# VH-VL binders against o27280: the designs that were tried, part 53

Target 1, 266 residues: o27280
Amino acid sequence: MDSMNVPEVLEIKRIVEESESVKTFIFSWDFRREVRPGQFVMVWDFRDEKPMSVSLIDPVRSEIGISIRRVGEFTDRVHGLSEGDLLGIRGPYGRGFELMGRDILLVGGGIGMAPLAALADEATARGMRVDALVAARTADELLFLDRLEAAGVNISTCTDDGSCGFKGFAHERLLTLEENHDMAAVCGPEPMMFQVMRILDERDVPAQLSLERYMKCAVGICGQCCLDDTGFRVCAEGPVFWSQELSRVREFGRYRRDPAGRRVPW

## First folded at step 18 (VH-VL)

Design zd14
Fold by OpenDDE, look of step 18:
Structure zd14 (fold): chain C 266 residues (1-266), chain A 123 residues (1-123), chain B 110 residues (1-110)
Amino acid sequence: as target 1 above (266 residues)
Amino acid sequence: QVQLQQSGPGLVKPSQTLSLTCAISGDSVSSDSAAWNWIRQSPSRGLEWLGRTYYTSKWFYEYAVSVKSRITINPDTSKNQFSLQLNSVTPEDTAVYYCAREYPRDYYGMDVWGQGTLVTVSS
Amino acid sequence: QSVLTQPPSASGTPGQRVTISCSGSSSNIGDYYVWWYQQLPGTAPKLLIYGNNRRPSGVPDRFSGSKSGTSASLAITGLQAEDEADYYCQSYDNSLSGYVFGGGTKLTVL
């Protein structure tokens, strides 16, 4: 068995309360091992295992962070943990984001900001100009604003209810922004990503988008995360895809498959 | 500026112990962010990592499998140095030995090297 | 014989682009970062690249690193006479629980 597929039992070093429903769990990391923004890890609480995006990469402190939204039984258990408790972590897996150019646009919705926050840190560290459009349903659900600001990111906010920033959806806010960037990275609800991608394509802005699908093995074997027609495995060929790749994916922005393999509309 | 100064004998007889010292200036051997390495180089074996030590609330030691049974790396906080001991040497241990720092540890590589010490194992 | 495989030699003329390959496996380059070192004759190795493609301060931008799968590459653009040296790739190997080096590449500037 490949050593990377064996969960490493790690102690929770710190817990950061990002919002009412989101916590970031910080772990010590051996940074001889590669980890990139956009990659995910499998988190094991010794009962169940779920894929989670890496939201913090700090080689100076030798730490990584995993942001987890409270959405079900597994995440309920994890959110009940304290500093010093143990979790199993295996990975990282998948294709992460690639940085190009000097100016980058980040468009994130909800927990989708997790991998983008890590990407923002890397981009700013490389001296890139980073603009971030952070979207959420309400102001209380906007994530990583202080962190992004501290990193020197130019932030625009968007909320469904107008409680903070632009009232409306991310793609609507994007339409009001005329500036073009060298590249864009997008992560959030798939309907949001679909609309954002269309706009970016029309503007000839190269874009990378991180997809979320049901993942079981994380190593491209089980096929649970296969995208229709293309055969792309989100865990292996993704989760980060170029817009050109996603243009070939019929189901993108339209439906997903549940754990039973049934088509579920967005 | 961080500097590493090596010292020790350049000639060792077979079956004896090779001993080298690396003195640190501009940094602390007990820095939480540093790792202190020994590497050797020979025409026959190329560059070969031997091991490292670092401090994070406690001292950690990592040794190459090839020399694990014979090697000891010891930090000395009082003198701000770290040493290499290699027991039961053979002519195959003849090489130029280097000490090197990782800072910060792991990700950043070995950014500061000692001047190197040729150690010849011969009867 | 080295865990990481490099071509023993490379050459180029001033101003040319030269690439040095470093081939490994899933137990090292596949999962771990790659470092590159330059070693001038009679001197200790000098860190050239870290994190696959990052340059320490003082390293010219004509040096670049890349990694794909289980292989890495060092590229030197605008080759200069002073670049004549030995170049070594480094990674970590989980099966050996230690750092591993390539066999080195002697770069000659013609």
Scores: ipSAE 0.918, ipTM 0.957, lowest interface PAE 0.5, mean pLDDT 95
Fold by ESMFold2, fold request of step 19:
Structure zd14 (fold): chain C 266 residues (1-266), chain A 123 residues (1-123), chain B 110 residues (1-110)
Amino acid sequence: as target 1 above (266 residues)
Amino acid sequence: QVQLQQSGPGLVKPSQTLSLTCAISGDSVSSDSAAWNWIRQSPSRGLEWLGRTYYTSKWFYEYAVSVKSRITINPDTSKNQFSLQLNSVTPEDTAVYYCAREYPRDYYGMDVWGQGTLVTVSS
Amino acid sequence: QSVLTQPPSASGTPGQRVTISCSGSSSNIGDYYVWWYQQLPGTAPKLLIYGNNRRPSGVPDRFSGSKSGTSASLAITGLQAEDEADYYCQSYDNSLSGYVFGGGTKLTVL
């Protein structure tokens, strides 16, 4: 086989505080190895290993960035690390986003903006016109706004509490945006993605959505990342899926599974 | 405009050392974002990468397995050039030798090439 | 011989589409980017494609690259007489810890 399945121990080169709860960890990376926006890596803190999306792909600086929200024990330990500390990285794995056409819409909720920020950089480097709908519960949780603006992305914001931009959910804001995009890329809370997908499907906009599921092997062998109804393995056939692939999946947007495999409502 | 100018003998006897130099204008051999490559080409083998060097906080060197025991690539910041030395040559080392810049390195490929130097190994 | 496999030759008439294949393995094309070079007779190679499918400035959009699994492809549409050249694919090979090239494809424009 190949060395993708063995973590490489890398030094944290730099840490960026994106918000009170989100940090981006930056590493040196050999860009002869292919990395696509929407792919994930397995991050190993020498006790546990979790999948994380790549948020920065910078071949000029030879840097890769991984944005992590503090949500539990693993991410709390990683957030406690400093420049010069070590993490294990294996991957990248999975299917990334495919760019097409000239005009792209990004719809990101919370930490879901991480892989979309990487995609925005690639899209602008290709000369595409990029519109981004950036959503969060509150203004302080809107991510990557300055970075997107500096890249020339047209930003619309929405917050559940109305503290910045449109007050309401991302799909509600989407109904008020122009309908002239060649494609869309979506990542965020699964209920948000389900609602956004339905609107984009009705508008006949090709859409790709990035899913999170529990992962163990990352190469499709263990079956822990399978979706109900289709047998799709998020780590092998995803994490990025076309909306057509997801439209037949009853699980999507309706429930999730805990590490023991039990159904849990969103 | 970046240009690479090669120099060195075109005829080398078997068992001797092939030695070529690539002079750089319009860029620096110690550029933090570039890598400096040697490639050779023969009718029987086509293009064959030999090695590269590049600078970040220190000098790094990578050599093709096929020539690792015989090859040395040396950067020279004072002359703004880099050299190729290939020891113990045989007629199988007869080829056109190219130097090439890789900029930015890794992802973007070899964007500037020297003019090529035919080196014949024969006695 | 070459780590990457290309057909030795290809041909087409002006205006046609021609495709040049490049076959590798999981230790190279499968996990690593693909580059393409054009070499006109008597000249050094010229970078044509990087990052699987990106064109440097100055390369016409009738040249395109693609990658699927462990194979890559260079397509030329609207074939012109000036496209007559040798074409080489390149990747990085993890097992050899170095760059590898295909054997080259001689394209003849009839």
Scores: ipSAE 0.671, ipTM 0.864, lowest interface PAE 1.4, mean pLDDT 89
Fold by OpenDDE, fold request of step 19:
Structure zd14 (fold): chain C 266 residues (1-266), chain A 123 residues (1-123), chain B 110 residues (1-110)
Amino acid sequence: as target 1 above (266 residues)
Amino acid sequence: QVQLQQSGPGLVKPSQTLSLTCAISGDSVSSDSAAWNWIRQSPSRGLEWLGRTYYTSKWFYEYAVSVKSRITINPDTSKNQFSLQLNSVTPEDTAVYYCAREYPRDYYGMDVWGQGTLVTVSS
Amino acid sequence: QSVLTQPPSASGTPGQRVTISCSGSSSNIGDYYVWWYQQLPGTAPKLLIYGNNRRPSGVPDRFSGSKSGTSASLAITGLQAEDEADYYCQSYDNSLSGYVFGGGTKLTVL
């Protein structure tokens, strides 16, 4: 059996409170093992296991970060943990983002900024110009602003209630931006991503989008995260997809499968 | 600038112990960021990693399976160096031996190498 | 014999593009980073590429690395006479619990 499939019990080195509902858990990482922005790990609290995106990749400190939003029982338990506590981590899994060109646009909503923050670090380290459209419901839910700014990212904010930046949704803000980029990376609520993708396609901007689906095995075996018709496995062929790939995915932006396999609308 | 300076005998008799030292300048052997490696190179075996040591609150050692039973890597904080001992050598251990530093900035790449030491195992 | 497989030799003329392949398996290149080293005659290896496709300071941008699946590749564009050297790929192998190297590729500039 592949050793990657066995959870490694890791100590939480640090916890960063990103917002009222989001914490970043920092772990030591052996950087002989590859980890890319856009990939995810399976986090095991010894009771349940959930996929979480890698939000920090720091080879200098030999650390990775996992940002987790408090949304349910599992995440409630994890949020109750302290520095020094243990979690099981297996992975990373999935296809991460690919960087191309000189200028990249990041469009993130809510916790979707997690993988994009990691991507921003890599892009800036490579000398790319990074513009980030950071969206959230309210100002206090905007994630990683200080971190992005420190990295040299040009930030535009968007909030549903107008408490910070543009009042409205990310795709609406995007329509007001005239600058073209060599590529875009998008992650957030799927309705947001759907609208953003449409705009980017109209502008002929290559885009990668990270999907969220219910995952069980994370290794492309169980099929729980399969996308209808295409057979794409989010854990294997994704979670990062090119817009051209997603154009073939009928369910994208429309519905998803719940843990029971039922179709549920966004 | 970080430099590694190797020293030790270039001739060792069969069944004896090969001993080399790598002196570090510009960095610390007990740095919590770096790892210190021994690699050898021969025409027959190419580049072969032998092992490494690094300090993270305590000393860690990793050895190649091929030499694990015969190899010892020892850090010396007082002299800021680390050594290689390879016991029970045979002619197959004849090679150019290198010490090298791994550095996190380079994703654990070996960014600094010693000058190399040819060690010949011969009667 | 080497865990990672490289072509023994490669050649090109000045200005050409040359690629050197490095083939591994799921136990190494598949899950671990790839490094590339340049070794000039009579010298120690020099780190050329780290983290699959990253260049250390001082390495010209005409050197590039890539990885896909269980294989990696080093590309040299605008080949120069000074590029004549041996090139080695490196990765980590979880089954061996250690670093592994390719057999090396001797690059000749014609």
Scores: ipSAE 0.919, ipTM 0.953, lowest interface PAE 0.5, mean pLDDT 95

## First folded at step 20 (VH-VL)

Design ce10
Fold by ESMFold2, last read:
Structure ce10 (fold): chain C 266 residues (1-266), chain A 118 residues (1-118), chain B 107 residues (1-107)
Amino acid sequence: as target 1 above (266 residues)
Amino acid sequence: EVQLLESGGVLVQPGGSLRLSCAASGFTFSDYGMTWVRQAPGKGLEWVSMISGSGEWIYFADSVKGRFTISRDNSKNTLYLQMNSLKGEDTAVYYCTRGDYSYPFDYWGQGTLVTVSS
Amino acid sequence: DIQMTQSPSSLSASVGDSITITCRASRKIGHYLNWYQQKPGKAPNLLIYEASTLQSGVPSRFSGSGSGTDFTLTIRTLQPEDFATYYCQQYLSTPYTFGPGTVVDFR
């Protein structure tokens, strides 16, 4: 059966080592189930299931790519897999990015570049001018630079330690960049996104930001991905939100809730 | 009521080191980022450093980068400022204040005086 | 770094006066500006955040306005407790910076 709500068991076709800690897993995909940049899938390793962003959308080759950072037990197990091994995938879920205008700014931190790389491919294919600010703690964690360059994206980099590009944070680098974009798309650590959003708001640039929250059902019925105050469900109304929607969410940039409902600061 | 109490300010020789502490009470300490602001005698306010609630996000003024470190112990409700390679220009009253990139500086301690002099 | 200036550097006023203090940023900072009051020998106190939002417990005689690069703090019907130094502070981006202060003195 082709139901979205049951994981489809798929063979890992290729694995790309993006960095010491990030791998992209590539699968054959039937694009009758359309996938948009900014949507996510639930990846099942036969023990646990986690949401992961789609980083490659290739209808010509009938492939999707899912980029996964090694951060815990689940991702450690997935990183130990080889080509030919199996994973369950259900989705896609959520609301993706919407493109507008002719000039787009991408601001990505760490693994947050994954959905933005997919968006960059679509934007360049539509003939948009794409600027990307790629941020990481250190040079070895800057993701997708060669791919973005090959797509014709104008890249600026920053690293916390100064090992590549501007030494400092994404919002600090952004102050020194061109101010005239029709829109921005932002994905990365939420404190980074909060501070970047402030600068984009000052510039009156429409911005879409991709949030990450704990998820269980991924279809909006269990309530685990709800944001305080507004009741927005990250898996349904998001994960991509307009900045003006987030201005009504006091939680954004300040804290999140764990599975037990406890407030966890950034 | 929110209370912030700085301690550790003393006279120190140039090139010396000193650790300041700020004891917090009356609020859930881990829910808030914290900031150090200093004021040289007879001068205005200077932002020094801030740290997020988890301790994961840390920022410094250019004048102190590489010489100062900031940390917090959420189990002890305490904020720290480690000051190394002290210079005369570091002479100031150091205030502990509640706030970071996500909140304004709404509560302040009464400050502790650091004097860097021969 | 975003430089902040204030004018006047000092002023003399009487109880009951209305006064205005201005703050200017070296680049546009939107509404990302706070105002603080500091009495002699005491820590600063937050008056206004987001350029115009009054902090809880601050009397309504205080108001803030402005956006972009130019901001104003207004104190209507000056009271004895309002004689202090006033600082603006930008928080558009790190490093955060304060203005040099405006001394409001009784005279």
Scores: ipSAE 0.853, ipTM 0.936, lowest interface PAE 0.8, mean pLDDT 91
Fold by OpenDDE, fold request of step 24:
Structure ce10 (fold): chain C 266 residues (1-266), chain A 118 residues (1-118), chain B 107 residues (1-107)
Amino acid sequence: as target 1 above (266 residues)
Amino acid sequence: EVQLLESGGVLVQPGGSLRLSCAASGFTFSDYGMTWVRQAPGKGLEWVSMISGSGEWIYFADSVKGRFTISRDNSKNTLYLQMNSLKGEDTAVYYCTRGDYSYPFDYWGQGTLVTVSS
Amino acid sequence: DIQMTQSPSSLSASVGDSITITCRASRKIGHYLNWYQQKPGKAPNLLIYEASTLQSGVPSRFSGSGSGTDFTLTIRTLQPEDFATYYCQQYLSTPYTFGPGTVVDFR
């Protein structure tokens, strides 16, 4: 078996259009290489390389899925690909989610639902009760609803414009939902995650949150994804962090570093 | 020294529009979310609106949703509140304050009085 | 929305007195509460954040305590400059809401 750090050139087996801006790319996967929800892979289009969360883990079909939002030049190129085209994939990397208890709450915003969808599959397979709060700006940006429903997940939705479900933000909707959960997993924009984390803290619900930062090496060497003060490397110590860990991260929810190392506010 | 200076408060008729400004100095403006809080004469404090450092994340009180807009120009270190369809109930001293969902309101301007009356 | 109440609405005290103001939230808000002081014709000033942390520059005679739904602001030795209106404010969730205020005046 090849080293996990050597990109494997894989054929796109299928493409699922999740929304206008999000596609899921399906690949054959050798599950002798273990992959966990919350981990990421480096996707290489032979020009550039970007970290992407794994959104589907299917050992039965020997497939993984990577959901990609169209947001820039790299993703524009990838979205232009067709079934049968090739991509380089290396990984998986990072710390994934840990499941505990019987009742789990998932809170996701936009493309943040990608790793949570994979987590939902694992949780339901284990016989856990899964509640999911799916947030987006508009109804057409809500992701994986049919998939989650088919898995038996109890879904609540919220949209900024009120086009579907609760009109408002995820943290606002969360206050109106049941409080009985053994753990929570959160992924989405940091302003959302920060405010959701606060509510979960008030409720004494153990929470794991997945961060997104600019990554280069993915192996904890280059330091591009290093969080200020703590020195946490998102690619190594994360991308999934416990809320107690993030409480020590000053920049969380406030700013991030761009590829040049400049501070960019949220 | 952190300073916030509001301006733009005047007498306006019901249904009118007004834009308030808040000039910030003494800190890196873009590092902080900013908030507007108002106080009607002889009344308590009311949260009005909040905007993140980049301006991408915006929040409003229900009482002003659809009528007010909040914005910022980080190149000018200035916060704005555009108030449309003004009502008598909007009469208040409007305070600009440094703070958002991640920071307490630790610095306040002197406030600017908006009077909505016929 | 989370409703905030304060007790008392007003109180009279003398210099040197110890006073306590109570703030109550309509639901549990953990420690996500701030206290502000406002003097007539002036902007509010932050006194306490996270329910019990003293803001830099604020005298140590001010203290905050509480968690969940009930919170207290205590001034141990009231000074002439402490006569003002005090507000609590929750920041668990938007919309952020203030208490109605407590007026502390001269006896």
Scores: ipSAE 0.945, ipTM 0.970, lowest interface PAE 0.5, mean pLDDT 96
Fold by OpenDDE, fold request of step 24:
Structure ce10 (fold): chain C 266 residues (1-266), chain A 118 residues (1-118), chain B 107 residues (1-107)
Amino acid sequence: as target 1 above (266 residues)
Amino acid sequence: EVQLLESGGVLVQPGGSLRLSCAASGFTFSDYGMTWVRQAPGKGLEWVSMISGSGEWIYFADSVKGRFTISRDNSKNTLYLQMNSLKGEDTAVYYCTRGDYSYPFDYWGQGTLVTVSS
Amino acid sequence: DIQMTQSPSSLSASVGDSITITCRASRKIGHYLNWYQQKPGKAPNLLIYEASTLQSGVPSRFSGSGSGTDFTLTIRTLQPEDFATYYCQQYLSTPYTFGPGTVVDFR
């Protein structure tokens, strides 16, 4: 195993509470190790290890941020940590987003906005026009709105209950938005991404989508994150895929495999 | 052989409630999203509701939002449609179909008739 | 919502005839369109999905074409069992919507 695969023990520099269930943990980062939006790191709390997307990339402050939603035992432990506490971080891994054109559309659902927030920062820094459709079940689950606004992103929101913005789903709201984008980046629940991808396809907008799968090694060896039929490894060939690639992935939007390898429907 | 069998359709008064069931067999039920489609007498087809394999993703037509609930019991291979606050315009044959946002409606039950009348 | 229309609403034909039914969407829907056949007192059957792909078990005399807003279902040689009502359905976005149907009856 390469030295890059050895977790570096880092101190939590700062914690940002994004919502009731989401925190962003900020670490000092040596940018001699390049990191791109859409890539992930393996976070080790000295008991377990989980892949997490990078949600903040700040070369000026020499910092990265990792946004984590509280969803289980591992994340419960991490959410109990304070500034100054330690975590192991190895990576980054995977294929990140590729920016092209002048106008980009971001479509995110829930914690899926994490990698897209980092992408938004890069895109705006490059002088691109960024539109973002931020989706959540309720208003209090919408993430990174202030951050995106500060970056100059044009934001549209939708919520399942109509508590903020468009009442309905992301794909429904998307139909009502302008069709003037050179590229789209999508991240969120797969049922959302599947239906959003369909609309983007109809519009002939090149789209990149970020998948989430159970991941163990993060280096393309163990195969735990392999997608059926294609053999795509989410940790190696992904987690960012082009829509054309995902169109060949039968399980996309339909099912996933749990740690035991069992099929679990969406 | 894939089979879908609807049941529960009866005569009810306006404002009443009714639960429809759809028994599925011949395939792995949880692998597929399911959909309800209805057809008023002498009219066309109307999409009503859709539920994913796990049951976590649910969609409704505006005409039934807030009144209807869709659910499933994968252990029993059964799809349900709970209909509350029924109206005359809800009178229709209700079909359960195999299919969702990722699959066409490739198999249909024979339908069950719901009549809402005073 | 995406509105679907069909033309004609009804037509009369004879066995052996070739007929074409058209379906139009109120907006571009790519190839995300299905065709169904329904006989009186029976449930619908899937004929064509993705605008032009023939469902398994459906006779080859059925064909679908089109993209964007305009679609067609063609039956090249009508058989006695083909007299029925035909529906198009878009699945670009929820709510999914059906055309009003086209009744194909005996001349």
Scores: ipSAE 0.946, ipTM 0.970, lowest interface PAE 0.5, mean pLDDT 96

